VH-VL binders against Large ribosomal subunit protein uL3c (RPL3). Designs and how they scored, part 1

Every score and structure here is a prediction.

Target 1, 266 residues: Large ribosomal subunit protein uL3c (RPL3), of Bigelowiella natans (Pedinomonas minutissima) (Chlorarachnion sp. (q7xyp4)
Amino acid sequence: AAAARASSSALVALPGGRMIEVPHMTKDYRDVKVCSRQRKWEIREHMRDPIKMGLMGTKAGMTTYYDDEGIAHPVTVIALEAGNVVTQVKTKETDGYDAVQLAYKETRDRTIPWPERQHLRKHGNVKAMKHLKEFKIADVSEFTPGQQLKAEELFEVGDLVDVSGTSSGKGFQGSIRRWGMKRGPMSHGSKSHRQHGSIGCSATPSRVYKGLKMAGRMGNERKTVKKLPVMMVNDEEKYIVVRGSVPGKKGTIVELRPTKIVGKHC
Below, numbering starts at 1 at the first letter of every chain, in headers, positions and changes, except where a header shows other numbers; antibody chains are not in Kabat numbers.
ipSAE, averaged over its two directions, is called F for ESMFold2-Fast, E for ESMFold2 and O for OpenDDE. V2 adds 0.75 times the mean of E and O to 0.25 times the DockQ between the complexes of E and O.
[cut] marks letters that were taken out.
The coordinates of atoms that the task and the answers printed are left out; those that the model quotes come from them. Centres of patches stay.

## First folded at step 2 (VH-VL; from z1 with heavy chain Y101W)

Design z1a
Fold by ESMFold2, look of step 2:
Structure z1a (fold): chain C 266 residues (1-266), chain A 119 residues (1-119), chain B 107 residues (1-107)
Amino acid sequence: as target 1 above (266 residues)
Amino acid sequence: QVQLVQSGAEVKKPGASVKVSCKASGYTFTSYYMHWVRQAPGQGLEWMGYINPYNDATKYNEKFKGKATMTSDTSASTAYMELSSLRSDDTAVYYCAREGWDDYYFDYWGQGTTVTVSS
Amino acid sequence: DIVMTQSPSTLSASVGDRVTITCKASQSISSWVAWYQQKPGKAPKLLISDASSLESGVPSRFSGSGSGTEFTLTISSLQPDDFATYFCQQYDSYPYTFGQGTKLEIK
């Protein structure tokens, strides 16, 4: 009875308010292989699999669960909102390189620009979407404009994915906490500045302003978290679960791509 | 000028099938979704589903799944809806309707096709 | 399924009157509502999209408002051409659903 309550997963809210229960992943989690950091350096580029198709999703939230060894495992739920429809298919013959463009997150607003809406009509008669992203892949021959992609056809439990998104600024806020803690005790030194000369005090505000500029850039910078194991894929309930954290806050649009580095040892 | 011209009225026996056509003109047929909406006598409007004429992808209202089959012929700029195993409660006016600029409401409608099912 | 409930079901009015038709959704649908006019024996005609956006060629006496769960269609000064049945439609979720209709009759 108590053991059953300990194995229950926390509820996570998806976009639109629907709740899902993330199942306890004890055995499936231990079957996921992750290469050691040292072994990454041994893999040569020519030993990697061809680049395969990815998907877009929306960060829904994070939970933690315990395996049968008692180890906590953080996971991120990525919602699959309406979209992931192929639009433009580019080939070396037509565009000089191979790529598949995806449209993600249907919109009912008139906010999409006319040229972008016409682009969607030309390439599959795809409904108005908020996000378009190009995926450069090795083989585009299986994809046609208007095709609906399914996560269960692209990913399996145990696959490693790279998740990209716009940073929420967590890295900068972490730096500011450390910076502020070290400088907070020195606030009384401002009186000492005037007694010993003020030139150094004038230069200090300039450094603070530079830090503020860097904060803005960091908040808008794209980040990729690599080699996250896929823990669950569910097209019916419209989510995918990966181990670890992904860039951005709840609601951030993310891109999932298969990790380029693969192999039993990595 | 956008126009949707539907096939003429049909009178059918129970158990028969009927195929309603919707000929589109004045716009690029493959660039807009086509929907089907029915209106039973003295009743309101019911959404039946849509077809993407670009690749024939369809979505059906569960109420009409298995009853209605939507297809298109891009060379003729014509959408079709076939109703199978007709019953008396299938008696209605059937409209084709094009999605508007925002892809979700209907800016142009066909004149309607009356399908009457009686023994 | 989202239920759209219109009121009144029948409205009797005279030329020049101001009329208001209300549509309630069974759940929040933001502004994803369209309004249609249907005359006897004719197909519906789009009047309003996005709850309040007047379609091209529709007289300015028609207006729409609302968000969330309650929406209104207003005709500021009725003309003889306006006597018809009016429907609201939600396009927030499949299946798309319509209100039961409001028949606007001449006194």
Scores: ipSAE 0.288, ipTM 0.650, lowest interface PAE 4.2, mean pLDDT 78
Fold by OpenDDE, look of step 4:
Structure z1a (fold): chain C 266 residues (1-266), chain A 119 residues (1-119), chain B 107 residues (1-107)
Amino acid sequence: as target 1 above (266 residues)
Amino acid sequence: QVQLVQSGAEVKKPGASVKVSCKASGYTFTSYYMHWVRQAPGQGLEWMGYINPYNDATKYNEKFKGKATMTSDTSASTAYMELSSLRSDDTAVYYCAREGWDDYYFDYWGQGTTVTVSS
Amino acid sequence: DIVMTQSPSTLSASVGDRVTITCKASQSISSWVAWYQQKPGKAPKLLISDASSLESGVPSRFSGSGSGTEFTLTISSLQPDDFATYFCQQYDSYPYTFGQGTKLEIK
């Protein structure tokens, strides 16, 4: 049971400090599950033709807005900065696989290596971009180097996307936080409240096994959140809104890829 | 009841081709991806690829590109996998497996087809 | 490719024992892991999906846990029908890959 609240404007700051208002959500999507197991048939009515291509974006932040019933929906705003230009089209004939390479986030020429600059120039005379990423797709015939991709042409409200990115770094963390290990007793003379404990045996194997869970860096790993519904696409304001959370902190680059769907709606 | 029934065991000579069938019943054939998984004798499971019967889109494991060709017949609710240029190391049990409805695991499997390649 | 490493390769246990099988992924794959049971001459049977979701019809003595790179299948009390080979599978990214298997045999 979600808390019923009055509908309010949800504002999110895009890169550069521009504020946007998250659009109103229709009740049609309120039953879409983001973090829990969900059958495809439960949401297929909201689906259209398959998404043909992915995009890169910048996580602008999360916000909450309410539907007509006052139900709160967590959403992530993904900014579409300068970029998402096709740099190279790979085909089975030339490269052994079909894919479209996109360049994203315009940068100064001096910030990228010469070979990369030449690559961008050679393939569609694309400006210097900070990020290059390939999207494997079934049909690459619709894409040409130098082509500027538009989100509204690729995505529609109700589409499901897989969002990939680098998760937030949490620094060096203890075993409890990093691995969910239990703590020791807090009383009864215990001096091992948050200690790791035993890490092996003395004689056999007389070493610590590789991969033993210990304290260490947490986060900063590639993660994918699957089956996120697109809630809003706006090329004018240069953002896309998805329901749920995506990997990373504000300002991190994310990849939006089509979710695999089977049946008449894919 | 969902059932995947595969064709019978095959014995082939090196260089030959074999086509394995997987007949699906008990569900809408075009609504699920059909995968193929290989298991060599005494070995583990190896994913070969999938076909979407709805539009015949396929994806192959790179290892099996050029070796395996997946097709489907919606009218017969049957998926096919053809193996070409058979070698001795292609000897294995081949399974068709339906992709889950809510995720990318395999919820139903065929009984397997043993393909033996011997001179 | 994501490598799934199962341990142990072979496990001897008795009826009534608690059995644990581990699968380690070469990279973080969230919870996109399935577990299968395979008996000799039979196709694999799905036991667990999404690392911890028990499939319908599977006995409650089976459980799955884990996230990231380490996953575990647990049989709380081994039954005679449980002696088989178990496989983990990742479906985080293509190509999908399986563990090498764990043969659970009677002690």
Scores: ipSAE 0.000, ipTM 0.427, lowest interface PAE 13.9, mean pLDDT 84

## First folded at step 4 (VH-VL; from z1a with heavy chain D56S A57Y)

Design a3
Fold by ESMFold2, look of step 4:
Structure a3 (fold): chain C 266 residues (1-266), chain A 119 residues (1-119), chain B 107 residues (1-107)
Amino acid sequence: as target 1 above (266 residues)
Amino acid sequence: QVQLVQSGAEVKKPGASVKVSCKASGYTFTSYYMHWVRQAPGQGLEWMGYINPYNSYTKYNEKFKGKATMTSDTSASTAYMELSSLRSDDTAVYYCAREGWDDYYFDYWGQGTTVTVSS
Amino acid sequence: DIVMTQSPSTLSASVGDRVTITCKASQSISSWVAWYQQKPGKAPKLLISDASSLESGVPSRFSGSGSGTEFTLTISSLQPDDFATYFCQQYDSYPYTFGQGTKLEIK
């Protein structure tokens, strides 16, 4: 791995209260083409790098890191809490598709259902974990139940990753679905022009469907921020640093996956 | 019948190392965590850490990180703990203890291994 | 680290007495406490788990209670076999920690 150097960045608190300072790191990276919609449609699976394994982390905070040239980079520190242990390995033969299930964030929370606790025992003797997530990847043959994933084996400085997480909550609560729509009289003239005019008087579907039905989902939408460069990987101190921002607030559980399609074939 | 049998007493000089073994029988070795607990003479119990024999993952009490190294041999159903750079205050009885199913406490203990560090 | 404080450190009692040993945690640990009995020269033996659950083969004269920060082990009618040292242990958070022990002696 690249040599780490202490930076003048502010300290970032990891879960559990331990403080870290993102070390100064030299990295040369360039723009990478992202495939257009048309190009992605034309690219055959055999012309891509295989989909590789990712891992989970916890957004710890953001800071500024300065490179050797003195250029400031906004970075997000993603903590690696106890976990990232392989549980179930699925194959086309057994489950109809290839995937690796990953457990993350050890917990004493007895609200984890007993059958799920038994599942963790069966698949690697894994302690109770708060999050269980499946990663569909090209080749599952190197993964076995109970295997501890190490970030330094999966990612290198300069790799591009897609980071997914649940977005921060915003928007309405309560009865926003109660907006009434004005419609024409039904006694006469329900022709296509009336339907056209009614469209002009009606609220957009977003305002009609932003009711009580949707209020429980505010702030729980999945978002993916793509092609973030990995600035630092440190399994000893249990963090990954990526350039830019990631979804969610401090403490949000995020999924890091290698960016799927990059390079000259785009 | 679950049984944990530890290696015999050791007498060592300061600066030496010692490796204590814990042979498990009567259960599936890889299905339970193995913990190590020490008891200095006339003192209470102190948790040192554990190993998951399924995958050799270890968790150490910070006090013993760098002092203790926990390993296991699944083919022999044996857990090991190595103490390095021994000092006189490392003199204690060292126990292995099994963490039971869906438990976080210790249902079976080894008989203990006395390690004495003296000049 | 969560500190477990036992009281008393030494307890003298006679056969047939009711005895109570208290363990206090430095923060709330719900019910995640175990109690162990240790006789001289022997390994600890589990008596109580989850603050109040009696382990199989342990005499019913042993009982445990408590939640949060205060926990008790009670022996309702002390027998000759009960003279030993007793430890509480928390397993709410790493590192797991033990109380300093309570030596139960015959009067």
Scores: ipSAE 0.026, ipTM 0.519, lowest interface PAE 8.4, mean pLDDT 77
Fold by OpenDDE, look of step 8:
Structure a3 (fold): chain C 266 residues (1-266), chain A 119 residues (1-119), chain B 107 residues (1-107)
Amino acid sequence: as target 1 above (266 residues)
Amino acid sequence: QVQLVQSGAEVKKPGASVKVSCKASGYTFTSYYMHWVRQAPGQGLEWMGYINPYNSYTKYNEKFKGKATMTSDTSASTAYMELSSLRSDDTAVYYCAREGWDDYYFDYWGQGTTVTVSS
Amino acid sequence: DIVMTQSPSTLSASVGDRVTITCKASQSISSWVAWYQQKPGKAPKLLISDASSLESGVPSRFSGSGSGTEFTLTISSLQPDDFATYFCQQYDSYPYTFGQGTKLEIK
């Protein structure tokens, strides 16, 4: 069964129309510390030193990756387009906090506001970029404006990353889909199959509390998926592969940050 | 203005080693990757590898692994490439080249260093 | 490795001529191509990046086009200063590779 699955090619389209084949997992993936029911993963020695900096990327798509044991892993391919250049370094002294601002995805000068263009020119003489994001990090001394960051230097197979992005918009949704509320009875003369039910009491408090979960717009929110293992870093083809799903549709911008490891995760 | 100035021509015997320097000026040395490219006489250009001067991370063309060693001195804003176990086919002009900030092309080049290996 | 096949190897032209140099990649490389000019005894000079982006200070008579596997460098009207060797480079994948070069000489 494992041999038959290994023959399936995992093809993903990158921005620009280039198709890549995601290779099968190597033994190096076994060093990824992931809480899995199927495997015990160990933290690599390099995990002792936290990843110092994040990157921006573009969600290229999802595919299935089969390891050497024939186990299927859902993975997301994140394309690295032009960018990930340091534009500004913020320090406690200058701005009150430590952070590195990155520019991502090259664009035409005319498409960005004049103040933003001046900002990019002032801080590192960076070309026009479509996206600017700040990454809060402990030590900013290693970064300078105009510096190009590469994924191969920042991430390794087995690293855990938090991936942030804007989730897919789902429009106006009912309470069952939006909040996972239960249905009413489907039989016995019930007319309340998918209705919200009670939204409060009559006499006290005689109002609906603010924040009560009800039907409404779902998605199009900033979401973070935490502790995703890096399966592959390929600077040759300019992509990163992470295990699991990330927020957003294909083509959306995502942020990769080092996972904050607090306490026991397994 | 950005300038890359390389060391002078070298003549070496087979089996010897040579170290070529590339002094950078006019920009923040640690903010850009430095690449090395060689050109044999009458031949095309061949990428050898790069160094990140900030953390001394290196990536080599597989063809030059074990042949070339790239280093840098941030205090001197200078990149170095050492070639070991020189052979006649190592005779070439060697260039240092700065990587562009937004992609993997080379926007500035050194003047080149001619290394001649002769018995 | 990605092979960049440049054609022609040698091109003879006159001042004022329209000149076209072609580079073919062994694989699809999107627009990750740069063009360089090299004069005898000098280092290469970057002319075009991302297949069609003209570098600052480069005359407008130079232009680049192409995507996928075929790329072209065009000089609309050849000037005396343009006689040199031209190289294409891909930076889609490691190792970065160059074309074999096109020597542009005076007819």
Scores: ipSAE 0.012, ipTM 0.481, lowest interface PAE 9.4, mean pLDDT 84

## First folded at step 8 (VH-VL; from f3 with heavy chain W50Y N57Y, light chain G54D D96N)

Design k4
Fold by OpenDDE, look of step 13:
Structure k4 (fold): chain C 266 residues (1-266), chain A 119 residues (1-119), chain B 111 residues (1-111)
Amino acid sequence: as target 1 above (266 residues)
Amino acid sequence: QVQLVQSGAEVKKPGASVKVSCKASGYTFTSYYIHWVRQATGQGLEWMGYINPYSGYTNYAQKFQGRVTMTADKSISTVYMELSSLRSEDTAVYFCAREGWDDYYFDYWGQGTLVTVSS
Amino acid sequence: EIVMTQSPATLSVSPGERATLSCRASQSVDSDSYSWLHWYQQKPGQAPRLLIYDASTRATGIPARFSGSGSRTEFTLTISSLQSEDFAVYYCQQYNSYPYTFGGGTKVEIK
């Protein structure tokens, strides 16, 4: 029987107001979703690439892919704005560790401090960029200051990536939302519907333990979502599509790194 | 330059199997699907199936299910198509073709491999 | 499967004349934004070459004399002024659903 294909496109706004059409993928991604022995092996072999370089991007939004079976896959479009230029290569000899520093998101010269501007100029004559981030990699020999990195060279469809960013701020939240605590009874005269409850004992320890889960600010912290499959890479239109959600609101900067696979587990 | 180079012509007897290779070069091997299309002499094109070289995932036309096996060797950027239980009707030129993940067209083709099935 | 029917089977045209090739699908091959149809050219002893993708977009390196049009179930490949190198067999192909299917081909020959 012929497989039904959902062939449609979704519009996603990129930073700067550019609209792109992200076609719904009709390819079968079951091999990406399922962590089989074979898949694990293939992923591990692929991830043995010594480069393992990452990129910075901007969260553009979320949309949906449909596979050959018509199954909907939630995906995040990550825009690749101007940047991802190598500004500095750090080595064990010079800095004590191997890393590549990338600059991301072009900005006006006046918006960055003079020392930083000089740094960018000194190391590859890079334009003023708003964000600088170091990526630790095993082999830095292939990178030179001023080099423009391309997403298609670093990531392939099916690759697993760790996406890091600042999570959305949710303000001051109660213990139920923040920590997943259970609520109290809603009836039978209960006055503790969403109250925190006990925070400790009197005599021992006669204090509240540090780190006790309580109400407080939720979000606006660095989070990493791991092992997200890359669904699409498009350097022409300057975006990457990953399955699942990534930290942050639209417009926030995210870091994409190849997933660290250790052991026999996915 | 993107190239797909296929193995040479094959002559097989009915009931035998044939394995045709397609070596890819000039691009990232695992970033594209490889499809197989055959063409009988003087006839049209017939889609056989495809393989994802990255995952090894395959999708075959129903007509060939059970007889065709597509495999990929990443180390040498080569895709293989094996067709078993050969019949005279399987006499054709077999092409491998590249398809992008989001392009859905065959932009590069192999030169073709003639497979002749005769008693 | 979607059956693709091309007509005519053979088209005799003189150099410099306009050639119009038809491709019909047994069911619609359109989506919201695209028509899932390609055109290929095949010369004797060669592999097919992509001419038009998504019904109307000319592939890289393809001369402007080639154009594609159509939607849903009816598609047309037009060669505005046939050149000597254009005598070949042309195939339409749908990629709306698996299995991918090709038309029977139209042979463009010299009149």
Scores: ipSAE 0.000, ipTM 0.457, lowest interface PAE 13.2, mean pLDDT 83
Fold by ESMFold2, look of step 13:
Structure k4 (fold): chain C 266 residues (1-266), chain A 119 residues (1-119), chain B 111 residues (1-111)
Amino acid sequence: as target 1 above (266 residues)
Amino acid sequence: QVQLVQSGAEVKKPGASVKVSCKASGYTFTSYYIHWVRQATGQGLEWMGYINPYSGYTNYAQKFQGRVTMTADKSISTVYMELSSLRSEDTAVYFCAREGWDDYYFDYWGQGTLVTVSS
Amino acid sequence: EIVMTQSPATLSVSPGERATLSCRASQSVDSDSYSWLHWYQQKPGQAPRLLIYDASTRATGIPARFSGSGSRTEFTLTISSLQSEDFAVYYCQQYNSYPYTFGGGTKVEIK
């Protein structure tokens, strides 16, 4: 096997400012050929039906990963912040379909509705989390409420994943924001709780909830980047590295799901 | 009424492990989180992590990730904190502290356990 | 990681006088309309005791002479009329983001 190469890895900041160094040629990954066509075909075969469990993470940044041949690959570091806790397991018998609900990123939202707070208490006494996301999967039998999911148990280096995140809508928002402009579908005076405000001033209009059906083009778009190879998984340092770009900017919450449809590209 | 009673002081050599217990009484054990906070002699407080005693879920400070393990035994209302690969810098008083499920502050603390790491 | 800086490191005051302790965070500790900052008191040989949570709310059983104020990155603990039992070390702590960090402490001692 090849001897250890020079380690000139760039540092990547995780949430909270902690720096990590993505290793070049470690013993854990030195025998894996990144992004080979043969490896892509093997990944496709392993990750097709049934649908397997995924995780949530936070985009931390991009850096360069060097494979065994010295070829540079742009990679994205996805931080695993507090969470990835199973809250509810749904089965066909109880809920009509099989799914696992995950909670991600601890929060102190005292405005979380009482039913949701009781839901978290009932299903593992889980702390309030900023994101609850359901993963519809084929087999829920190994998941229990309160269980902490570990990335090293779900993903291996070389696996293909689909990474979903919310793309920025500020391009549309920037062109609309103007002094004195009354926004039609984003603010509706007759249904606004603040109808006695300063009408016609942009500083006073009610803000429209993003994602409202009436404001279709004004809501955020969810984007999925498919077939990204997993380059590294580290539960101790709380990150996953995938090849390529991931939706959103640094700090975007993303969902990592095993790829259902595997193509010829990494 | 609420009490957190910790195990006694320990002296360890570098490279060893220590396991500190924290026995809870006077409340429903599984309804509250237990945090661990340490204090080196003459120094400030350092948060180490917490455990959810109901499920065993843990969240550790990154500094201790890989060296700390927290567990809970519901049958005796006791949590444990084990710190491995001890160094002289780990000499400190280790406190357990209680947080309610929705409280986000530490309302009751154990008496502290002195762990001394010396050659 | 949010660094919590307390000043002064030592505060010498006479009994019955007012003490003012400062705590500065390297980043805002506000979210969801709350300041996730707490104050603890620690006497020698004892465990810390919760005084103030959410920047300004006194914990159960804490005398009215303790008050907290501030938001975002600047916080103050005020003891309006020091009693003999108030000479201790005071720590601020943020609970806004992982890891949950403490300040270095302010020792309040007899002048």
Scores: ipSAE 0.081, ipTM 0.560, lowest interface PAE 6.3, mean pLDDT 76

